# VHH binders against Leucine-rich colipase-like protein 1 (LRCOL1), part 16

Target 1, 137 residues: Leucine-rich colipase-like protein 1 (LRCOL1), of Homo sapiens (Human) (a6ncl2)
Amino acid sequence: GYGPQKKLNLSHKGIGEPCRRHEECQSNCCTINSLAPHTLCTPKTIFLQCLPWRKPNGYRCSHDSECQSSCCVRNNSPQELCTPQSVFLQCVPWRKPNGDFCSSHQECHSQCCIQLREYSPFRCIPRTGILAQCLPL
Key: E = the ipSAE of ESMFold2; O = the ipSAE of OpenDDE; V2 = 0.75 times the mean of E and O plus 0.25 times the DockQ between their complexes.

## First folded at step 12 (VHH; framework vhh_7nfr_2)

Design y4 (from y1 with Y33A S50Y Y52S G56S K57R D105S Y106W; at its last look DockQ between E and O 0.06; V2 from the best seeds 0.00; counts 0 for: pae E 14.3 > 2, placed apart)
Fold by OpenDDE, look of step 12:
Structure y4 (fold): chain B 137 residues (1-137), chain A 122 residues (1-122)
Amino acid sequence: as target 1 above (137 residues)
Amino acid sequence: QVQLQESGGGLVQPGGSLRLSCAASGFTFSSYAMSWVRQAPGEGREWVSYISSSGSRTYYADSVKGRFTIARDNVKNTLYLLMDSLKSDDTAVYYCARGSYSGTSWEYFDYWGQGTQVTVSS
């Protein structure tokens, strides 16, 4: 025969069951393990250490820790997304396009924030020729 | 190694019944919630039913509610799906899956069986 069985000692919830606290779970790990905002008892591994599920590339995020890549950045859009880390990106924030006001080189896509004229505001300037050194004109 | 093996599928007429089994090994079966998931030809995966680790809680998709019954034997490390009043729309490969489904989205499914074919046809 078959049928549902009752646990004799329901001291802990099994894996995949809803939870609120780590202590409720047999694994001692209650966390988000899917895209759904539900916390479930999750298997604890040496790697997970009861860390929340991390979002793959292209998913909405607000913090680097939400992403598998550990990189949540805004692209040339108002939305922050999990993005792959590269040697070049290194999870740097979105940078302002050419022509925008800036206060530092790092704010600009070109990595060049300069004052073109005396008393003019600083702007992101494309790196071309001598400007590649981000020197004032 | 975690293993899930489904059995019990076959060809049945509309209105007929089948009982699927899933033999689990390689892990503490009684510690895990289990689910049945099916996939019809050309369709995506559809969650069918969920049962908690102890068997005390069960959930069903609306499409099978009242017709299907999920059960488990933690001594035998076996998951069951009793399917009554089968319809043509129930035709699919049925998979045993280790994991949970909240009814809104996939919660946690980390291991799947190979599946067993269920065909409902007159």
Scores: ipSAE 0.019, ipTM 0.350, lowest interface PAE 5.6, mean pLDDT 79
Fold by ESMFold2, look of step 12:
Structure y4 (fold): chain B 137 residues (1-137), chain A 122 residues (1-122)
Amino acid sequence: as target 1 above (137 residues)
Amino acid sequence: QVQLQESGGGLVQPGGSLRLSCAASGFTFSSYAMSWVRQAPGEGREWVSYISSSGSRTYYADSVKGRFTIARDNVKNTLYLLMDSLKSDDTAVYYCARGSYSGTSWEYFDYWGQGTQVTVSS
């Protein structure tokens, strides 16, 4: 990697230093999408492009564009997190298969979480016309 | 060999204070920007604070601004996080992380400490 940060007043900041302009950085790349709330000196890609840094999976996010995966969703977490895209290249939360324990309709792939008998646990159940509770509206 | 070793965590009541330390070895500490990052069980990693290599610039997440202070001692190769007015939401494992260049444009921190637990509870 690159050696120690230079101490000269040449505005040649190392990777991770705050910046406002590309030329402040040894990398000539100052982008706004850093983990810190401000633009930081970042390395260019192997194609010499100064692309915004995006968060790896597992980091807190508010928008899909913050994530390398382009997917910012809440998957059984109190916070939205950068997560891999689904097999359909869609940014949707994983949903439980039929038979799994659940506490809300949205947890289930079927979108149907009911208690079939008093004192039985709630489980994801296939949607049918017989079970009106799971029908839209 | 690069090493980062956090210490100073513990159990504290709300409103209390703690000082975390991160001892750095195996590299020229004064050449690297440093950060604190925290993670509660079952939650994502949350950036907490950043300090430039010289210590001249500091930044804080909104959730800790005004309560936490990041500092470094480039003679002792030690990073600090002074935490005041602690709240239950501050309960997490706190990691120190070295900012550095990677061969890819999507990596910011190349070395992390083992973490130190901070628990804020009545």
Scores: ipSAE 0.000, ipTM 0.208, lowest interface PAE 14.3, mean pLDDT 73
ESMFold2 (binder alone), look of step 12: mean pLDDT 83; pTM 0.836

Design y5 (at its last look DockQ between E and O 0.04; V2 from the best seeds 0.00; counts 0 for: pae O 11.5 > 2, grease 25.4 > 24.2, SAP .68 > .668, placed apart)
Fold by OpenDDE, look of step 12:
Structure y5 (fold): chain B 137 residues (1-137), chain A 122 residues (1-122)
Amino acid sequence: as target 1 above (137 residues)
Amino acid sequence: QVQLQESGGGLVQPGGSLRLSCAASGFTFSSYYMSWVRQAPGEGREWVSSISYSGGRTYYADSVKGRFTIARDNVKNTLYLLMDSLKSDDTAVYYCAKSYLSGWSDEYFDYWGQGTQVTVSS
């Protein structure tokens, strides 16, 4: 439902209007977004306060700070993209799935690159057990 | 259900022109900002252009500014992208995107079309 158009306090600039200071805006948030080279009145969230626009997941990036997730890393493509952070893995580069050829443990999502048979190529293998960890057969 | 369907893509030579269309349904079209986003092969998504509800405000990425024109027809529930002076770097799948909130920018897209392929090659 169209929430009641909050009576634009005639004294403040609305969302999308050019601004220089937070106080100029009804939202009390004047920051840069991706749409304009200048600062505009933007919505303020209770948690995020008034933050500049950041790129969502899947967008091209060069630095972590560009991303909403604060995570800009390479995936399986040659480009760096904004990616979600993991609670455990933090912001890590794309890693190979199980079964793929690998040269080091760090290349694998499982962090386990082992040789299953003598003279076989190394492959990403899921970790099994606390004791066995990533051990060759 | 929100639906966005892109069309008008194709193969064009450098310097050529294309017009993309996006047919929208399932929501009050005139109440939302609409945008174009593109994705080149092996690359991430890139914002291209946005337009306000009435079309009174338009925004462009620097890479397309002066060459592309975004427009909308609220009677037909259609979004357009006029692409002039096309370059090889413009080769991508182009997506129509709906803003999550009425009057909001490209920061919050909630729906995307399937995309239309644009290829610029000699």
Scores: ipSAE 0.006, ipTM 0.281, lowest interface PAE 10.4, mean pLDDT 77
Fold by ESMFold2, look of step 12:
Structure y5 (fold): chain B 137 residues (1-137), chain A 122 residues (1-122)
Amino acid sequence: as target 1 above (137 residues)
Amino acid sequence: QVQLQESGGGLVQPGGSLRLSCAASGFTFSSYYMSWVRQAPGEGREWVSSISYSGGRTYYADSVKGRFTIARDNVKNTLYLLMDSLKSDDTAVYYCAKSYLSGWSDEYFDYWGQGTQVTVSS
């Protein structure tokens, strides 16, 4: 029937405002987005869908449904985090991308954590060329 | 092309203060919500704080509320994180990012800078 009803004490909240119900939002979309771990008024997609944001790989999680990958598992860590899912729907380890600070080779997707300059911090770097050795580029 | 570059990290004592900056270019900075996330060694990424496009709304993780302040300067296209009362648990690499407001369709590189290291120890 009717369009949105005006409720007593109900405001038309803008994008990013806390909410509990879709009707509180001008967007009519109250869902998890990347701004905070709570439901916030969120834009709908171009096709007017109210879609929840899901966490990329490497984010701390509690349930598979929080993750874009549908994989929330321990990754050699006390905390669970979102990890990639293989084509066979298996959860596989997540590792840091190139450029990230690291303490050991195993932290990096490249398996290569080195110090590029004397006294520089260690960072994940790509492995070099044909030799596939852990060398600076 | 979108660029984000974090700076201002360093070594500080517990209880100390530090200001992080994130210089933005390649997009209309004032049209986007911005966020800080951090990652300690061996841990998952943890959302820290977000700020609306005008700066009128701010959001904080419970672990930093009351100690950290997010701010932005839309004239200089710069995002800030003012950190007070620092604890050892705040030791991490800090990244800035454009916030995801809908769907998954986002930049494949979650944090466009290489991050800035904050180390809190005595």
Scores: ipSAE 0.256, ipTM 0.650, lowest interface PAE 4.4, mean pLDDT 79
ESMFold2 (binder alone), look of step 12: mean pLDDT 79; pTM 0.817
ESMFold2, look of step 14: ipSAE 0.026; ipTM 0.479
ESMFold2 (binder alone), look of step 14: mean pLDDT 81; pTM 0.830
OpenDDE, look of step 14: ipSAE 0.000; ipTM 0.323

Design y6 (from x3 with E33A E57S D99G W105S A108Y; at its last look DockQ between E and O 0.15; V2 from the best seeds 0.00; counts 0 for: pae E 9.6 > 2, placed apart)
Fold by ESMFold2, look of step 12:
Structure y6 (fold): chain B 137 residues (1-137), chain A 122 residues (1-122)
Amino acid sequence: as target 1 above (137 residues)
Amino acid sequence: QVQLQESGGGLVQPGGSLRLSCAASGFTFSSYAMSWVRQAPGEGREWVSSIYSSGDSTYYADSVKGRFTIARDNVKNTLYLLMDSLKSDDTAVYYCARGFYSGTSYEYFDIWGQGTQVTVSS
């Protein structure tokens, strides 16, 4: 007879793959992403509800609902970005961690954005000097 | 700790070949679509190739079709880019990224590697 396990063997798409039906997805969740009307395979909660795709911190947004954090604010940027939410439900500034590519010092948590090698991309680096100077590692 | 680490870049002559690898850790690699994206000096990002979680469906930018092959090993949690017939225009930093290029933006790429430099002289 029919059972859920037979559909699982036919459900091959992973999270982020385009879909039209829930059963195409390993998660059995094919839902609308937060920005566009296109449907993608998304995770399912322990309560068996399909999660929409939501943006991590640092991504461009227009509404709080697009963000995993529920915070879409203008913070050190011309555009609104997803930022962390504190335990007090306040939107706090987000800056890129060490190792992320960047275009200015202000984008980085370390406030250091440099090019480590000729023709390499600029990346956030830790401040390693006693005077908190931007030094390559 | 979720991370992606590229390797296999280097200096190569036109017409040469390289194999890039991307080691994934800290997440269920086999459940995610993966992509390669490159960035030439002084230019914006250019999507190169994507592969579905199973490895059965692959997609390529027109500029690399027929020359590049994306592959994945879901047992070793590793993404590959096999590059043949390299040209000077292929010179760039190559990044692996978790996600699938929608054709309009990079907003669905939530994890990026550090990048590996590929230089094709001449």
Scores: ipSAE 0.006, ipTM 0.349, lowest interface PAE 9.6, mean pLDDT 76
Fold by OpenDDE, look of step 12:
Structure y6 (fold): chain B 137 residues (1-137), chain A 122 residues (1-122)
Amino acid sequence: as target 1 above (137 residues)
Amino acid sequence: QVQLQESGGGLVQPGGSLRLSCAASGFTFSSYAMSWVRQAPGEGREWVSSIYSSGDSTYYADSVKGRFTIARDNVKNTLYLLMDSLKSDDTAVYYCARGFYSGTSYEYFDIWGQGTQVTVSS
């Protein structure tokens, strides 16, 4: 069957429900969950407890703190946008993709700029693992 | 993967009834408030109804109050919308959304389904 599953004497509000204090929420987190000045029960973040709403990826930003990813950078655009953090360096600006010519490791998204063969041009090369060092072949 | 999927839409005559379902997956359904939002052709999104995580509190837009009933089954991870006494003006795509509408902004909804078409016509 279908119908409302009423919990008798529910002491806490669920996620997405209006709140005034953290203690009202099941998550113990009542914060602004949008650009509008309204407070809702929200999930806690893994590293930071009960953070207010932050801009998702792709949104315009001016500071890292505005973004859910804590990363506001230019991605080969004149505009700064919220972007995912890189694996090796946190919140790095746009870098060259794999296969592109490079002169230093820092130019590459992979943080790896090497020659595959003697006298070959330097190119951005993907790393094989998270802990892998950028070493020439 | 977090997902909402609506079903149950269709063509009905004025005065008819429909039951919409929304299957939720990828998150703890019972912990979240849920809502229905509709969008008619050429119109903006219109909030229809919201229900608290426990199901003990329900809210309706004035346009559907007394005719529609929102419900949920937290065991089945399913949200429902019972629509009675349907009118031509109820014709819209109906979306399931995670969140509660406070009357101010749709930004409170963080997850949306693809929608199901409801057409009320003689």
Scores: ipSAE 0.037, ipTM 0.450, lowest interface PAE 2.8, mean pLDDT 79
ESMFold2 (binder alone), look of step 12: mean pLDDT 84; pTM 0.848

## First folded at step 14 (VHH; framework vhh_7nfr_2)

Design b12 (from y6 with S54R D56G S105D; at its last look DockQ between E and O 0.04; V2 from the best seeds 0.00; counts 0 for: pae E 11.5 > 2, placed apart)
Fold by ESMFold2, look of step 14:
Structure b12 (fold): chain B 137 residues (1-137), chain A 122 residues (1-122)
Amino acid sequence: as target 1 above (137 residues)
Amino acid sequence: QVQLQESGGGLVQPGGSLRLSCAASGFTFSSYAMSWVRQAPGEGREWVSSIYSRGGSTYYADSVKGRFTIARDNVKNTLYLLMDSLKSDDTAVYYCARGFYSGTDYEYFDIWGQGTQVTVSS
């Protein structure tokens, strides 16, 4: 309950509690972090900005915008996760090395998933020639 | 320095019980919602339970409802997870986290402990 401390009582919600206005939160920051309009009391950044919360690396995601890294990609696991950007600031998903079984070009680091003979399994291969499905961009 | 330190993990038989504790320091514990999150080998982190900063309102993942109880002591700055009727599927590293999740896939966890291993042997 509320006590004699006026401003603490008026701004009583802690981090992670549902809110509608910044002033409800002890942090004075009520933001959203998803495509849906769900707002929660959140901490401000080091620079005292009240920015929409984004998921740290390792959290499950569906869209890049959910992640602090701005990267929501499928690594070597079956689920998409928030993932750090590369040193070149690229949001590139982990892809299978050459020789691995695949079902689509995008699963492969080479971006080339082909079947060498009819009824053989598809495999990631290097782009080494002029193949219609695997021509360089 | 903000810290969360879990304890109370260990090996337990199926159907057994275990109590996890999380000691908080370096911040005003009573101002924050707190959660338990677990991670089984080779899987992503799975939210387990959350409790509001004032206490009272608690939330649980469907997989643990009725078996786990989250509690907090704002005087001792300690978060608890009382686990009952443990199953092999509950084997994981359990993390104490500062933040809240209510089942909408929105997760907000900005500070994590080191984790404590819970193993339910068959």
Scores: ipSAE 0.000, ipTM 0.342, lowest interface PAE 11.5, mean pLDDT 74
Fold by OpenDDE, look of step 14:
Structure b12 (fold): chain B 137 residues (1-137), chain A 122 residues (1-122)
Amino acid sequence: as target 1 above (137 residues)
Amino acid sequence: QVQLQESGGGLVQPGGSLRLSCAASGFTFSSYAMSWVRQAPGEGREWVSSIYSRGGSTYYADSVKGRFTIARDNVKNTLYLLMDSLKSDDTAVYYCARGFYSGTDYEYFDIWGQGTQVTVSS
């Protein structure tokens, strides 16, 4: 054989369904953009759940300004898709806060982080990755 | 187009040293962990070493630990493998791969180079 390869995951997560576990999204993972009826698929990455944005006190934000951040999704197009109230689903590699990849889902359960722009701070969320770039206003 | 290209292989005597390079293109190199994997004649591919993108964490196979050093230059989009104290058993085609392995249970590789031949012989 060709030696070390990504282990095949037999998980059958449906297209558009959020991934709760790293293993669920190792293969081809797709999500539907809520702002555009486009299906975004990324192989070998993990789609994380969409989450409503919340204030530090736990309350939901009605606007990005309330959260002192602008959260946008970057896809393969130069166009940013922004939402004031939620984090979009997106397939991303699972990372640690320091930017390193996770060797397993379990390793990064408590800290799921992404970096959507180079040299930007990693953004983290417990147990699920945030899949939007949240920048301070 | 995503591409990895290895170089630096050759013939070396036991106890000698080599430095392999892997030039990456077509993707944001600094955003990915990188690895070296080798394949000896008649054998399967064997993971050698991995390095993460930013944290600088490195992992090595037991067979090369203490002798090999993996490094990267994210400005040059280049991965390196410094090979010291080479043994005959190190003879293999060495491949650069995008992805990582920590030596435990989870491997992730998705892009491979064409490989470079390393031959250790007296």
Scores: ipSAE 0.000, ipTM 0.323, lowest interface PAE 11.2, mean pLDDT 68
ESMFold2 (binder alone), look of step 14: mean pLDDT 84; pTM 0.863

Design g1 (from s8 with Y32N I113S; at its last look DockQ between E and O 0.04; V2 from the best seeds 0.00; counts 0 for: pae O 10.4 > 2, unsure alone 62.9 < 65, placed apart)
Fold by ESMFold2, look of step 14:
Structure g1 (fold): chain B 137 residues (1-137), chain A 124 residues (1-124)
Amino acid sequence: as target 1 above (137 residues)
Amino acid sequence: QVQLQESGGGLVQPGGSLRLSCAASGFTFSDNEMSWVRQAPGEGREWVSSIYTSGESTYYADSVKGRFTIARDNVKNTLYLLMDSLKSDDTAVYYCARDFYDSSGYWYEAFDSWGQGTQVTVSS
């Protein structure tokens, strides 16, 4: 909620309190800091920037602005995922780290998407661990 | 103390539908990937479906793709499996499980917690 306004441009709200404007917050930073749609008083970065929380790489997205990387791209899948930019700030196909759920070898950085046991999900695994199971069966 | 309790199983005719529920407690449900696994009479356990923490990404075994839908409600701490177009091959005990991944890259334990299961029987 809002409290009384003061001439000093300082706000009385601490970190984690609901807000609508930067000026309500002691941090002077009112932004989204999670997947929840509510804006909260939030600390600025070490460079004094008031940045919204955005989805990490691998999360499903609809637009570049949802992603920390500013890249929402479609790889060899029907859905777009937040993806790292290249050193030249280009959006390139991203591949999942070891341990992520997968449907095909191409989704994985390791190029290995296997089901270790019949009751387990398919996950990206290191090639050096069970290299023979990275081949099409 | 992690607890998972399945419900919603029963007897159903072929082509019918069921919704399974799994009530979770004793852990932060919204921080955990979850799966459904089933075991038919006289067979080993078979992976059915998995879901990420936010519910945005879902994965299915080929045997159930297009017929089953996994979902979660992170407010009610409940995992769901919506089963449509059921057939005799779907007869099994269905288990709710919490996924486990060792960051070292070993996957000797796919799940660290299991429910007691709920019976689904499809008979003509």
Scores: ipSAE 0.337, ipTM 0.805, lowest interface PAE 2.5, mean pLDDT 78
Fold by OpenDDE, look of step 14:
Structure g1 (fold): chain B 137 residues (1-137), chain A 124 residues (1-124)
Amino acid sequence: as target 1 above (137 residues)
Amino acid sequence: QVQLQESGGGLVQPGGSLRLSCAASGFTFSDNEMSWVRQAPGEGREWVSSIYTSGESTYYADSVKGRFTIARDNVKNTLYLLMDSLKSDDTAVYYCARDFYDSSGYWYEAFDSWGQGTQVTVSS
């Protein structure tokens, strides 16, 4: 649920404060790794999660107007939570180009890259404590 | 296995043009948004352009807008970058990249796969 994500947000550095290391963000999140069939509980950063915009039939959209786009997250429940305006904070680990986890920004030269909406350019900045910082005000 | 192979780079004078190609394999090319990114010496990787599955939607970095054109051939599983009016600042290794989607549709990174890159050098 959204509840656990909120707790994670409260446990790490103040909003807007960058983290150079996972430990600084103190985001020990338990998430299902899409790349691995197991649940991982590791220090992670907070990240905006959105599903691609889709038509009611489940197909992808070619335009925003076509799909009434929304930001959606899936939790451990089959229920999908969607909203066009809300920011869903998820725990996302830093990863190296080879897919390995990073312990620090310096190690991986990682970036915070997010797509605010489908069919929009990615916005990338040096990784901070929470990826939500990558969002426009 | 996902494979991306860039080609078409080279040395060109300012104002010149190049056409980069990216041969994709190991995945359903037509189902994926694709991008070009570049890395100049001493700099991080920079997003250049993106094209979505239908090819109708294209996006460009401000630095290349009006000069570069991204295109794709889903039959040939090939991504293209047409580069016109090249500048010295365009000098970089150019990478073809597959936009990231996990199995659930979440975004974690901008790209999940890229090739070895092709060198583009713009110099008089």
Scores: ipSAE 0.000, ipTM 0.281, lowest interface PAE 10.4, mean pLDDT 66
ESMFold2 (binder alone), look of step 14: mean pLDDT 77; pTM 0.776

Design g2 (from s8 with D31S Y32H T53S E56D S57E I113S; at its last look DockQ between E and O 0.02; V2 from the best seeds 0.00; counts 0 for: pae O 9.9 > 2, placed apart)
Fold by ESMFold2, look of step 14:
Structure g2 (fold): chain B 137 residues (1-137), chain A 124 residues (1-124)
Amino acid sequence: as target 1 above (137 residues)
Amino acid sequence: QVQLQESGGGLVQPGGSLRLSCAASGFTFSSHEMSWVRQAPGEGREWVSSIYSSGDETYYADSVKGRFTIARDNVKNTLYLLMDSLKSDDTAVYYCARDFYDSSGYWYEAFDSWGQGTQVTVSS
């Protein structure tokens, strides 16, 4: 509804205390501030925003937004991890080097996954003008 | 002396299952990538499946994807191929092959060692 909010033990909780609503906290900020899924009274940013804690680099993730870096990619592990962005502020996944097994062009750093012989596995191969099959369409 | 010996082949009805084994000796099995390759009578050899030395990643030809499973036991030095939902098109001699890869680039041979093969026949 509309109207003044009555103060019933509101705005008394300090940083780190459990909460359900922003108004319970002296900071007026009730959000996730750790790996634990429950919300706690948390400091606002220097821009006075009440932002949830995000996972630091090295934590398992499923989506870019979970990460402080805004970058959830596979590095040298079979699982996705929060990873620093590149110097160009890009979220670039690790790709397989030449010689690795592959199933698609996108898996390879070279963007080139081909089978050289019918009895050979598919492997990441360096791009060259003689390998027209790996050229972008 | 590198030795690869396949076993487990035989006659099976369409829709049936079969498990192939490849006993490896004469080299450090756990340090080598391994593959299964097959050859139908009168045809060339066709890649079937490959597995990393650690066993952590596996790859399959489109013709067998979802039906075959490659596995390895680095303690027993044995490579496996679990074949389900077999079709007449799967009739072939199946070979265990040791990967050969020259990291310098394009010009590499796929395999440097082969077994004698084991016959798989899916009855008509």
Scores: ipSAE 0.375, ipTM 0.812, lowest interface PAE 2.1, mean pLDDT 80
Fold by OpenDDE, look of step 14:
Structure g2 (fold): chain B 137 residues (1-137), chain A 124 residues (1-124)
Amino acid sequence: as target 1 above (137 residues)
Amino acid sequence: QVQLQESGGGLVQPGGSLRLSCAASGFTFSSHEMSWVRQAPGEGREWVSSIYSSGDETYYADSVKGRFTIARDNVKNTLYLLMDSLKSDDTAVYYCARDFYDSSGYWYEAFDSWGQGTQVTVSS
């Protein structure tokens, strides 16, 4: 099942190696998927499908504290997960329209985001990658 | 047409201060989150700060936290970046950017509009 996660969306260059910038993660960056107890490592392309916290009524939260009663996030499924003060990080590799892996975020179009800090907005570049850093643990 | 125009950049000594402005037009400014992004020479673009449409919430990169203040005047359709205690590493072109929400209601600190940028140079 899905449980609430309070994690920084940290990425590492390789296993355990931090990336200081998103560009550094193009070689190989790993991130923790809060939806599964797995560290996802994809060559040169990692993105998270991220959503801001929303109230059950669909309104935005300024921070998770505003939605302590129930913060809802939509994952890759049609299901909307609502848990108090939870962060759901769905990490997937970038893929081309044909399903092939991307060599870089510039190569592919996807909704890709990384939350740098727990209470920070997700950083993205429209459909081509993310404007973010892979932060160390 | 969405237009963003940065101003206020210049040359400043380390420890100095600058105030950047971004004049917005062509859209409902008060309904959009706004951000500052910078690009140093030879580097990629780096997120600096973001502010909610209402101005009630602000976010900062760790590198500028405590030194920079993002603000907005929704009446004047203007975004501001107050930069204090400037360092050499702050040297960059600073861009005003409009954040967007997708049709699904996702807020990405993704930007659908950019200004031309204003140069900030911190040097002794």
Scores: ipSAE 0.005, ipTM 0.297, lowest interface PAE 9.9, mean pLDDT 66
ESMFold2 (binder alone), look of step 14: mean pLDDT 79; pTM 0.796

